# Designs tried in a protein design chat: VH-VL binders against Probable ABC transporter phosphonate/phosphite binding protein PhnD2 (phnD2). Part 4

Target 1, 264 residues: Probable ABC transporter phosphonate/phosphite binding protein PhnD2 (phnD2), of Prochlorococcus marinus (a3pdp9)
Amino acid sequence: SADPDKLIVALIPDENAATVIQDNQGLKDYLTEAFDKEIELVVTTDYSSMIEAARNDRLDLAYFGPLSYVLAKAVSDIEPFAARIKGGTKTYNSCIIGNTKKGVTSFDDIKGTTFALGDPASTSSRLFPELTLAENGLTKGKDFQGVFLGSHDAVALAVQNGNAQAGGMACPILKSLKKKGVIDPSKVTTIAQSSPIPQYPWTMRSTLSPELKEKIRFTFLDLDSDKVLKPFNADGFASITDSDYDGIRKAGKLLGLDLSKFVK
Short names: E, the ipSAE of ESMFold2; O, the ipSAE of OpenDDE; V2, 0.75 times the mean of E and O plus 0.25 times the DockQ between their complexes.

## First folded at step 1 (VH-VL)

Design a6 (framework fv_acimtamig)
Fold by ESMFold2-Fast, scan of step 1:
Structure a6 (fold): chain C 264 residues (1-264), chain A 123 residues (1-123), chain B 106 residues (1-106)
Amino acid sequence: as target 1 above (264 residues)
Amino acid sequence: QVQLVQSGAEVKKPGESLKVSCKASGYTFTSYYMHWVRQAPGQGLEWMGIINPSGGSTSYAQKFQGRVTMTRDTSTSTVYMELSSLRSEDTAVYYCARESYDIWDSPYYFDYWGQGTLVTVSS
Amino acid sequence: SYVLTQPSSVSVAPGQTATISCGGHNIGSKSVHWYQQRPGQSPVLVIYYDSDRPSGIPERFSGSNSGNTATLTISGTQAMDEADYYCQVWDSSSYVFGGGTKLTVL
């Protein structure tokens, strides 16, 4: 069982890496004081790189998206312990969006278009959009062409600029981009919203000592610092278990996901 | 077609407890969070709390903490709000309201509302 | 606690544009939702996320939000629009409503 003097904390690259690191300086300072250890924040270039780092036991703590967690759990010795909670809820939604000027305002308008997707291992910018389209009779590669752009903000910008006529992304990220003025609401239409998706899990390497694992769990669950929680848009963190992500496993099977394409 | 149907009007005395029900239909009950909001006669809307019908987790407004309890029954797609130690100022119309999701700054809003339950607390 | 301030009443003639303000400290950094409540009826969502309209809400309803003021705009106001209007935000574990504005169509 390990009790390292330095903890490596990885954050999923659903947005710009420099901003993610900057926004999490409060968390880094909090954890440094709580554990009396050096904290190193890491943002990988893509979701599969973070999965691979976990597979090779290089991460002590990792903040995954739901699908990337399921994929990492299949190939690494990690355990989930906490997820964001706000207003009593631990869920979020995926949005399907269309370019307003190109007249993409309904599912039928997506046929024959280029559809922007985020990272292949993204839940709200890949898995749920593809399932929602399939439920509405639209199959990727047959009814529309998918293009992977790597991040949620890249999807939003491509749809706004007309480089893709439609796309899928996290509804919270879309609304944040509209609020910040990055996305003009008059140029992008929301066609559909998914059912609730379980929030991003915080995970830890299972081979950490039992004493350290308990301390990590308590530190996150007791966290009530506004400055640490604001980047997570959270009231706090609440306990989760691996079975909370069984719905994601079922969705992945329905879409026919091949684990070998994500972990190399 | 989403519908939220609440229990009928009640008259209570100070010190008694109130239990209002809200039966949901037309959607997957466990997929959406439910709130309780009240409105005193001639006054504005006041948020009381939230319940997750799936797991049963709850969060209450500070003002009602210790007096309010929210529960659900997944077999009947019904949420309940119980308010104890009633006072005359608890006279209000009590609404259940379904929450929709989720943005980074202020994500939560109410897309469907019940018809309301009038509760009169008189001495 | 966070406070939303609305005018108690606004009056407009039929066919004119009504504007209802919702004031809050740095409210432009929050997402504002708007509800319409006719006498004796339940609230109805008319605008969410500052400017989005639910299906079935007429295009004459629009919203904006910047700085310290969010605004609900009703163009070509009709008698049926006579109602109380509430703005709402989430702030620090709480769902905050404005005091409400009574819209009278003269």
Scores: ipSAE 0.000, ipTM 0.397, lowest interface PAE 16.1, mean pLDDT 87

Design a7 (from a1 with heavy chain D99S E100P D103T W104S S105G G106W Y107A Y110I; framework fv_acimtamig; at its last look DockQ between E and O 0.02; V2 from the best seeds 0.00; counts 0 for: pae E 19.8 > 2, placed apart)
Fold by ESMFold2-Fast, scan of step 1:
Structure a7 (fold): chain C 264 residues (1-264), chain A 121 residues (1-121), chain B 106 residues (1-106)
Amino acid sequence: as target 1 above (264 residues)
Amino acid sequence: QVQLVQSGAEVKKPGESLKVSCKASGYTFTSYYMHWVRQAPGQGLEWMGIINPSGGSTSYAQKFQGRVTMTRDTSTSTVYMELSSLRSEDTAVYYCARSPYYTSGWAFDIWGQGTLVTVSS
Amino acid sequence: SYVLTQPSSVSVAPGQTATISCGGHNIGSKSVHWYQQRPGQSPVLVIYYDSDRPSGIPERFSGSNSGNTATLTISGTQAMDEADYYCQVWDSSSYVFGGGTKLTVL
């Protein structure tokens, strides 16, 4: 059992790495004080690289997306312990967006276009967009061409700039980009929102000492102050278990996903 | 064997553009960030910027913003650094170097051999 | 912008301990990396994450980092250790190098 002096905390690269690190400095400060340990925030190049880091026991805490967590759990000794509560729920939605100027405002307008996707192991920027399109009679490679851009902000910018006519991404990230002025709401149309998706799981490597694991779990779950919760962009945290992600496993099977495509 | 191999030495005139290549081998190209660092004669190391080979996203040091462009070609596992509007003070050895994370927690563990660029006249 | 300060030069006799400092505001809260550069060669990572050694780096190289100063220590210094040494950190949006220290083994 490990009780390291420094905790390596990985954050999924759902946006460019500089933004992810900068947006989570408050989290770093809080955890540094709570654990009395040095906290190192890390962002890998892509989701599969984070899965590989977890597989090699390189990460003490890892904040995965739902699909990347399911993929990592299959090959890593990790355990999920908390997910954020935001707006009274432990769920979020995936958005399908279109370029307004190019007239992409409905599913039918996506036919024959280039559709921007985030990371191949993304739930809201790959898995759910592809399933939603299939449910509406649109198949990737047949009715539209998919292009993987690696992150949600890259998808939003490509659609805004017309480099792709449509794309899929997390609705909360789109909202954030509009609030920051990165995305102009008049240039991007939201065509659809998915059914609810379980929030990103916080995970820890199972080989940490039982005492440290308990402290980590309660540090998140016992948060009862708005001031402290703001660094996590959360109203609170709730316990989660591996089975909470069984719906993601089923969705992945429906799309025909293979673990071997995502582990580097 | 992990290796970064850069293109050969260049002699340029003021006002021209420079394009240096860095070919990676022996590892998964898209799993490591690539940095460009230069060193003027008798001077220290100066970070120029970073590219994520997986998505192609870039971030540049303020001093080089507007003059530098970094790109990659995943089919050849090669990163490129282009510097425009060359001046004599751009004479330097240009290095590529990799890191596994965007963070202070990991260093540039593998470096290319360097490309000497002389800007004269 | 964040600034790292190193002495321009350090001299030691063979077999003695060399210490190279890297000063920065609250640098103890950051992870410091150290590179060795011999004339005409590419930099080589000798210490990362304050005190960890890459494979192939001799155990006589060690590092520490606290407060406002990080230190690279080379025990039993050899002629082959003559080189320029650079410290490095990440600060907010940029990778920052120190000015470099020339180590001379006399």
Scores: ipSAE 0.626, ipTM 0.840, lowest interface PAE 1.8, mean pLDDT 91
Fold by ESMFold2, look of step 2:
Parts: structure tokens; sequence; C-alpha cells
Structure a7 (fold): chain C 264 residues (1-264), chain A 121 residues (1-121), chain B 106 residues (1-106)
């Protein structure tokens, strides 16, 4: 329906589901009041399940990562409308990290190791780590073995504990985990940061009524609630367009990503 | 019954400011946009700007940038439009108008009764 | 900025059909809304989304929109239809009105 009484809002499982749901309770309450609609938050098992849900028209709003957005956009009638802003920018970085005590502090130290990755459809815990390593002469499956651990916090813990010697993840999530005491800064070395990555887009299905789409857009752009913004570590929201993700499409082509592996 | 009731007529001098109120009733105030539109004597309709009462964000026509301020009070379901540095050509009837999200699209389906503001030396 | 062009006036005999045009570049890709304003009164929405009528608007009011022209049509015109008529669209971040058309019934 173009103006449903209930909105299904999917959230990318880039951290464990309890954390993702908790960080979005403030937003759920805000949207419920703003739209006078029932808001149902859903967190799928993995990124490809969320892409498939979008493809099958099961979602009204969806908070994708950049790569998962590009993959979903290729098979779904969706449009991006807002991204969080922090420190004046709509971008973030991917970090290459290493276990300090195992001596993994440079790209050369990654040779022959196990490298932790998040979800296969992740931008900052898969796509950009693999590109960064390739730019430094390291090929997955040849120079190191990749292990997909599903989420960014799982990557950080595996590197800290030495179960993987290196890994790739979003720099802001690593910083948050260090601040919370989940990650001991002395045990995890940041080896490199990526070029800027466009922030995670909030998206909506294009088949919503024009009136509802405009209401959704303004509601996010006008958001000034600490209850919502603090869990996102954000100063607010800014508008975005599909072309903001063209760099992600180019990066996906460079790695030869097969879109059929992420949809049924 | 959905209704927009505006404040009464005003007489102003050049250089002063005007402030018109628009009280909404009969619907969820924060779920609809509010616009201000004016009409000079014998002339057509001129859009001035829009406010989203939910968070207070605004967008103004370029002609009025820097002179117009739109605000709202959600506790009284009232929007306000203030126009500063008045000139004689600002003499007009000022309307508030609602933009519903679900049936009429971006049309202005409910209008206030209008507020005549006369600016004379 | 986007411009809507209306004729300044249209005259019809009672009982005949009045047509009021609203010209704009590729206006057929936009949703067009129409307002009636009688002397001394607030505007009233009579057509929205090109051709839809709000509750309470007589069936003799209709609208169309294609190419570069939107049209408000009033069949069986009555003396009470004598008013100013405005078309309106949204373009980017602006709400644009036409200049208005005075309908006279003679």
Amino acid sequence: as target 1 above (264 residues)
Amino acid sequence: QVQLVQSGAEVKKPGESLKVSCKASGYTFTSYYMHWVRQAPGQGLEWMGIINPSGGSTSYAQKFQGRVTMTRDTSTSTVYMELSSLRSEDTAVYYCARSPYYTSGWAFDIWGQGTLVTVSS
Amino acid sequence: SYVLTQPSSVSVAPGQTATISCGGHNIGSKSVHWYQQRPGQSPVLVIYYDSDRPSGIPERFSGSNSGNTATLTISGTQAMDEADYYCQVWDSSSYVFGGGTKLTVL
C-alpha cells in the first residue's frame, strides 16, 4: 500500500541485534509520534537477508550500509533520503586493525595470517578492507585467509583475542567499542584508514505516496532529539542522493562482486 | 471539523514588523505542513514559506529570505509568521494554509480566513 | 525558477463550458492543483492531483494535465462560478502559483 498504517523498518545487522534494536528505540518512538503510525523494527540475520526482504517489497524504510544499499538498489525500487552527520561530514572510514601483541602492526605483518571480515555485503568490514589490502599487494586467499564473522564487533573481539591476527571494520564502531571498554586500546593497533566512505543511507521504498515520502524526509532532516542522536553518535541528519554511492559501485566492480550471490 | 483561525487585522508603519498567528483545530497539528501565502490588493497569490510543526524546520521563498520567520507552539497548535522591515508593498491579506500528506498531496486543502495587514506611512 | 502562465480572464455564457489553461514547461510531469477564490473570500481547493475533486466540489468541475498544459474545465457554468482561479505546483523547494484567471459569466 502507498500509505500503510504500519511501517516496517529494517536495520542492517552491523552489530549484534540487541545493540542495534536498543540504539534505535529512540528513533522508533520519534517516528511513531511524528507519523501517528505503528513502527515495527526488524533486524535480519545477515545483510543478504535484508537485501532479499527489500527485493520482495517487505520493507517500508530500511537503514542499509553503503554496499548493501547499492546491492539492494540494483534489485529493488528504493530511494535513499538521509544520512547521519557528525563533525560536519556525511562520511566515515574503514580501519585495518591488527593484534598488537602478535606483532601485526603493518601491511607486511598481515601476510600468512587470518584476517577477520564482517558480513560479505559489508562496505567497511569487507569491501574496503579487501580493496585496501589489494592496493598494498595483499590478495585474499593468496596472501591471507579471510574469515567472515558477520558483524563489526565480532571482528574487533577476534582481533583483540588473537583468534584473527588482523581485521577490517568501521573506524567509528572501533572507537565506540574502545570507549565502552569492550576493546582494550593496547591490544589492537590501527594499521590504516580508508578514503572517505559515504555514510549509511536511510532508504524508503519508492512506491510510498509522494506525500508520505516528503513527510519522512522532513521528519529526519528536522530531527533534533538527543534520545535519537546520542545512540547514533550523530549531530543530525542531512539529505543524500543515489549518486553519492557511485564510488561504492566502482569499488564493487574493482573487486568483481557478483550481485547474484546476495539475492535469491 | 478541521479549522484554521487567524489573528485580526493590523495597521503598520514602514520599518515595523508584523506577526500573524494561525490556530489549528480538528486534526493532528504536527502531522501536516503549514504554509503562508499572501495576496496584495487586486493581485494574485504569492507563496511565502512552509513550516513543519513537528520539529519546526522551515523553508522560505527567496523573496522573503532574511525578512520572514515562521515558528510554532505545539502546546497551543499555533503557527506564527513574522515579517520585518515592512514596506508599503507588503500591504496584503496573509493566509495560512495546510498541506495534507495522505489525500490531497501537496495541495492546500484548508485555508485560514486571512489577516489584512495595511502598511502605510 | 518555475513559471506558471494563465490567461488573465475568460468569459462564458451561462450553461456553457469554461476552460482555463495553466502553461508550464513539462507541467504534465507535475501534479497540478486548482483553487477557486470568490471576492472577499479565502481560496478553496477545487481540483488536486490534476483531476481529483475534494468532497463537496460539484461534478461539473474537472481537470486534465499533459505535455505543457494543465486545464481546469467547468461544464454548465453558473453565475456562482464567477471567481478567480489559480493553478499551483511544487517545484524543487518552492510552491508556485499561476497568475490567476478571472472567470466572468455573462
Scores: ipSAE 0.000, ipTM 0.381, lowest interface PAE 19.8, mean pLDDT 88
Fold by OpenDDE, look of step 2:
Structure a7 (fold): chain C 264 residues (1-264), chain A 121 residues (1-121), chain B 106 residues (1-106)
Amino acid sequence: as target 1 above (264 residues)
Amino acid sequence: QVQLVQSGAEVKKPGESLKVSCKASGYTFTSYYMHWVRQAPGQGLEWMGIINPSGGSTSYAQKFQGRVTMTRDTSTSTVYMELSSLRSEDTAVYYCARSPYYTSGWAFDIWGQGTLVTVSS
Amino acid sequence: SYVLTQPSSVSVAPGQTATISCGGHNIGSKSVHWYQQRPGQSPVLVIYYDSDRPSGIPERFSGSNSGNTATLTISGTQAMDEADYYCQVWDSSSYVFGGGTKLTVL
């Protein structure tokens, strides 16, 4: 249906599902009222599952990471329309972290270690960490071993506990985990921070009615509710386009990413 | 063989409408975007718009908004482009071209043979 | 609107290397595609995603993209390579073509 009574709103599982759902509860309520529709929040088991859901037109709205969006766009008819804005910027950074106690505090210390990554389709817990490591002369499989743990919080916890000696994750998530007391700052060292990465895109399926699509765009871009924005740590949502993520495509190419590897 | 076959040349008068067809064969029709690109005599390529694989969504270049309509018929594997309120400057060869998904970027990998449309009083 | 700038014409002797530039603001961050159009024919994709060649395109065709310039290079240029060449990018929900470059093989 081009104008369904219920909207499926999918969220990327960059943290545990409970946290993701909680952070988006305000948005759910806001959209329910704004659209006068049932809003169903969905957190998939992994990034690939979300991409597959998009490919099969099972999602109405979807909040992707940058790389997962690029991958999803490659196999589905989705339209990006908005991203978080904070302090006038629509970007965030990826962080490489190390276990402090084990003395992993520089790139050289990462040699011979197990490096924790989130999801293969993750921008800040796979793509940029690997790029940064490569730029610093470290090759996965040669200089260190990579392990995918599924989510950013899993990466942080693994590094903190020494199950992995280093890892890559989104800096905002790391900051949040420290603030919540989940991660002890004395146990985890930030080794590096990436260049700015375009923020997560909100997307909609292209087969929605033009009227509904316009309403969705307007609702997000005009949104000024603290109840919604506080969990997002945002001042609002700003307009974005597909071309805003061309840099992500370039980065993916540099790592030799094959789209076929992300299809279940 | 993958191919796009367009309708034949047309002669139109100012104020009339044109409708060009593009029939696809040799591939899964509903898996590719379709574009329309035109080229005035002696000029470069100009993108007109895109229609998604399902036909449920279109996007047009600003220059043609309000005058162009793109549609597709899955039963016949045919895409249509209609341009209304024709002007002499609309004289051009009109091309349909498919765009695969990201695996080939957003490039147009297969083109129709083109349809010459002449607008003259 | 995003603009792509190409030289109007480039000339090369047979066997020599032809270079066609495509200028655009921070074009290196975009994916550039190149099309060849021989007289009276439809465009043909010769390079996609900056440097990838479609099947059937000779190896003498190559592409690069960095900074503000994308480049199509044709090594060992042949008479059959005489054509118009267009660069193309995606920007702001639109597809943008360069003005085209006429390659003449002397």
Scores: ipSAE 0.023, ipTM 0.553, lowest interface PAE 6.6, mean pLDDT 92
ESMFold2 (binder alone), look of step 2: mean pLDDT 93; pTM 0.949

Design a8 (framework fv_acimtamig)
Fold by ESMFold2-Fast, scan of step 1:
Structure a8 (fold): chain C 264 residues (1-264), chain A 126 residues (1-126), chain B 106 residues (1-106)
Amino acid sequence: as target 1 above (264 residues)
Amino acid sequence: QVQLVQSGAEVKKPGESLKVSCKASGYTFTSYYMHWVRQAPGQGLEWMGIINPSGGSTSYAQKFQGRVTMTRDTSTSTVYMELSSLRSEDTAVYYCARGDSYYDFLTGEYYYMDVWGQGTLVTVSS
Amino acid sequence: SYVLTQPSSVSVAPGQTATISCGGHNIGSKSVHWYQQRPGQSPVLVIYYDSDRPSGIPERFSGSNSGNTATLTISGTQAMDEADYYCQVWDSSSYVFGGGTKLTVL
């Protein structure tokens, strides 16, 4: 059992690293005080790098996306313990967006275009967009060309700038980028929203001492600091279990995803 | 000086097993990974697998899974690569190469190959 | 499986700049390492992590990596640079080499 003096906390690179680090400074400060330990925030270049770090027991806590979590869980000794909650809801949606000036406002307009995708292991910026398009008769590599840009903000910017005609990303991230003025609502059209997706899981490595694991779990579940929660637009964190992600496992199989093929 | 010294050339018959050694000196043996890479005559480099000399954990390329075994002996600072069920296509120069890293969570890569052994020529013929 | 594509050969005159490409899907998000192999010799690391140069490697060797192409550049190419050059990445669970490029200095 491990009780280290320093906890390495990995954050999924769903946006550029600077934004991810900035948004989590309040959490870092809170955890430093709560645990009386040094907290190191780590943002990997891509989702597969974070999965590999978890596989090699390099991470004490890890904030994964849903698909990257189920991939990491298959090859790592980690356990999920908390996810964001707002208004009693522990879910979010994926958005399919189009460039307004290029006239991409419906599924039919995506045929023959370049479609921006985030990381290959992203739920809302890869898995659900591809499934939604397939359900509407559009297959990647046949009806449109997919391009992996690595992050949700990169997808949003590419669609806004016309470097891709359409793309898929997390609806909450799109809303945040519009609020910050990074994305102009007049330049990007939301074509569709997916069914609900379970929120990003917080995970911890299972080899941490039982006492530390309990302390971590309840520190997150009892968290009511506005400074920490406001950047996440959350009321708090709520308990989750591995089975909450079974729907993601099923979706991955429907798309034909193979663990060994997750590359950048 | 960092050195990797491999065992001498071997001639094998199809169906036999090969065991090549690689003796390390000039550095802390357990602080670096060790790769095995082969090169068929006139062909390119082909990665076979990697071993962590500290714990003995291994990872093999899919093509060699089930035929290759990598081991080490920390008392002699030596790694071994064993390849079974030899075929004529296994004729190659086999290299060990030290895996060094400044592992950066931003890249996800672990180990580039900074020091290479001299190579062991293995000929598989009837 | 992940594939790295290199031209089979590149020819340059002495003193000119040689460029060797390494193509791979979204390779710019990976770190590329480059190895030089002179005839009858073991490979030698000449560039690691896209653009870093090991101690003892001449400054005329440089590297870059963006999008779908990584490039090894040798300025002021000399006869001694004649060799096969291999790019290499780590992809999920495997170390992948390109097919190699034979550099000829005429």
Scores: ipSAE 0.000, ipTM 0.374, lowest interface PAE 20.8, mean pLDDT 87

Design a9 (framework fv_acimtamig)
Fold by ESMFold2-Fast, scan of step 1:
Structure a9 (fold): chain C 264 residues (1-264), chain A 122 residues (1-122), chain B 106 residues (1-106)
Amino acid sequence: as target 1 above (264 residues)
Amino acid sequence: QVQLVQSGAEVKKPGESLKVSCKASGYTFTSYYMHWVRQAPGQGLEWMGIINPSGGSTSYAQKFQGRVTMTRDTSTSTVYMELSSLRSEDTAVYYCARLGYEYFGPDAFDIWGQGTLVTVSS
Amino acid sequence: SYVLTQPSSVSVAPGQTATISCGGHNIGSKSVHWYQQRPGQSPVLVIYYDSDRPSGIPERFSGSNSGNTATLTISGTQAMDEADYYCQVWDSSSYVFGGGTKLTVL
């Protein structure tokens, strides 16, 4: 059991690093005061780097996406404890988007195009888009060419600029980018939304002391600060368990994902 | 561990048919598309077609349409490429290649078989 | 059908930078992949998606793609880099290779 003087908080690069750090600065300040410890925010280069960091016991807290979490859990001593809640739900959706000027407004329009994907270990910008397309008769490498751009904001920008004709990403991130003026709603259209996906799990290293783990869990679940929650677009955090992600495991197996491809 | 192993060299007469095999190992066979690419002696790479090992669906380059057939056997993790009505111009090294994604570069040919030399002569 | 044009040969002295071009109509709007083929061997992926490098490929290899020309650049060229190099794109459900460039390290 460990009770370190500094906690390493790892965040997946679902957007550019500056945005991820900015959105989590309030949380960092809150945790610093709550724990009376140094908090170091680490944004990894890609999702597999975060999986590798977890596997090698190089992080104390980790904010994974659902798929990267289940991949990391298979090879790491980590445990999930909280997820964002908004409007009474602990779920979000994946969006399939098209470039308006290039006339990509339906699934049929995706055939023969370049489709932008986020990180290979992303749920809403890889796993669910590929499954949704397959359910509609479109297969990557046959009916369209996929391109991995590494992050959701990169997908949105590529589709807006026409570097890809279509793409998949988290609907909440698309909404945020539209609100910030980064994405022009007239240039990008939403073709489809997925079924609900369980929210990103906050996880902790299982070898932290029981007292510290309880304090971490309490600190998140009792969080009601507008300064911290507003950047997450959240009403609060709610308790989660590993089994909440069983649907993601099923989806990953259905797509034929191999864990060995995600650990560097 | 990941590898594609092809059948051995063949000598054929004009008008005969060719069937080359490519056995996959070290990964989930049905999760990756398989391509066939050939290379005539001293010439460049020429794409022939693609097969989905999961569903068995295929797409062929127009030049080979009507002469080429691609199949797979999921129980042996093997893909096959048949080319009919052989001519001397079909003398080439035939490669199977995996369409990679995930870690190694999505939608690029990340793993190649060792090649099968086919000589067509009378 | 879509056509990719490469120079047939490029020569460079050891330690110098080699550049290999791949010309195609609006190729900057496509993703370009590059393969190295040593004599008697299978092709090896050295650059994918214009500029990304697979694990195990030296940092000496880099790529770019804009307008009508994609470029493979090999800095500090070594004798082991002697090979044929092929560019490749996907176009309308077909996979197209360039004619290949023979790199000679003098």
Scores: ipSAE 0.000, ipTM 0.399, lowest interface PAE 16.0, mean pLDDT 87

Design g1 (framework fv_guselkumab)
Fold by ESMFold2-Fast, scan of step 1:
Structure g1 (fold): chain C 264 residues (1-264), chain A 121 residues (1-121), chain B 111 residues (1-111)
Amino acid sequence: as target 1 above (264 residues)
Amino acid sequence: EVQLVQSGAEVKKPGESLKISCKGSGYSFTSYWIGWVRQMPGKGLEWMGIIYPGDSDTRYSPSFQGQVTISADKSISTAYLQWSSLKASDTAMYYCARHEYYDSLGWFDPWGQGTLVTVSS
Amino acid sequence: QSVLTQPPSVSGAPGQRVTISCTGSSSNIGAGYDVHWYQQLPGTAPKLLIYGNSNRPSGVPDRFSGSKSGTSASLAITGLQSEDEADYYCQSYDSSLSGYVFGGGTKLTVL
């Protein structure tokens, strides 16, 4: 079984690569010390590229979104082991947003518009927005045109700038962009929030040695110090299992997702 | 258990300075904004401002900008509301409250028990 | 004066239904910002009663419900009980002020 000298740690590109890499430097430093191994952070161009890297056993640790994890798990020998606890919860929400100046403040205003979506394999920037719209009588390709912009920050900016009239994205990322002054709250209206979504899973390649897998699990799950957890942007970590994502599988089935469109 | 505990009641004279506190416990203090709300005797709630303790990003209501200073010390999980020179019109109950989730979409929960500030000659 | 308008008082008998309105404008509720409701019992701090227009926190009985339409929101209380006697406040966000706004408050009297 594998015990590599270097661990390849992939991070889902839910924002631009520079932001994702910079936000995770503390994590890289901590894991380097904890494992006494070289840590390489990898941010792929898109979610499907990360899924393909996992399929080809190229990733030792991978921080997926919920849907991209479900898609990767179907084609890869990976296992989930931890999800962060942030703000007292193990869940987050998806937001449907509209351009205030263009008068998009309700579901009915989305008819005939361009709707910004993140990556096709995103839970909060594709799956949940499309399901929420369908539940409100709006079907992509029939009632509105969907455009995939690849990341949550791209969706937020497109809606703010009016390049799309509406869009879907993770509510926590929207909050972060507003806090940073990237998004002006007066220019973007939140139309709806989804039901809770399970937090992003940390996963590992199942072919790693049992000793290394145990060390990886304990490195995350035994963290109980605020100082150590600060680099992870977490209050703690909770153990998770594959079945914790069954609700995502059901949601994907309801949307009629074709797995072949997400992997090369 | 998540809670906010505020400092005790204050009795002051006009012109005096004052700094009251709000200590968070049972959660990650740096992960939530803390808001300050004023309630004048027999009156309603007025939002004063909000601070993110992780980086001290602070935003004020237009009515309170320049009237008070909001700050936080994340090393002791404590937020502060400060006056350089109190006025009789500052007599009120002052609440701190944790802001839940999203900037413009969020709500306040839990609330501190309040600090009564009385300013009189 | 407040940006969100509530009636100063409302009253009802035990077992009855009352509704408390919260009227905003195009820069707040009308812009799509959510409405949250707080209950303040005499001599106590406010307590979250409804968040995100219609959601109840754990421990809040289903007698309390919220709704939002256009530029206004409403809090409905059914099966009135004496312990419901309190001040009720709505809260939203106002884009023109770039900040949080509270309604003026409504005193509920249970007759």
Scores: ipSAE 0.000, ipTM 0.395, lowest interface PAE 17.5, mean pLDDT 86

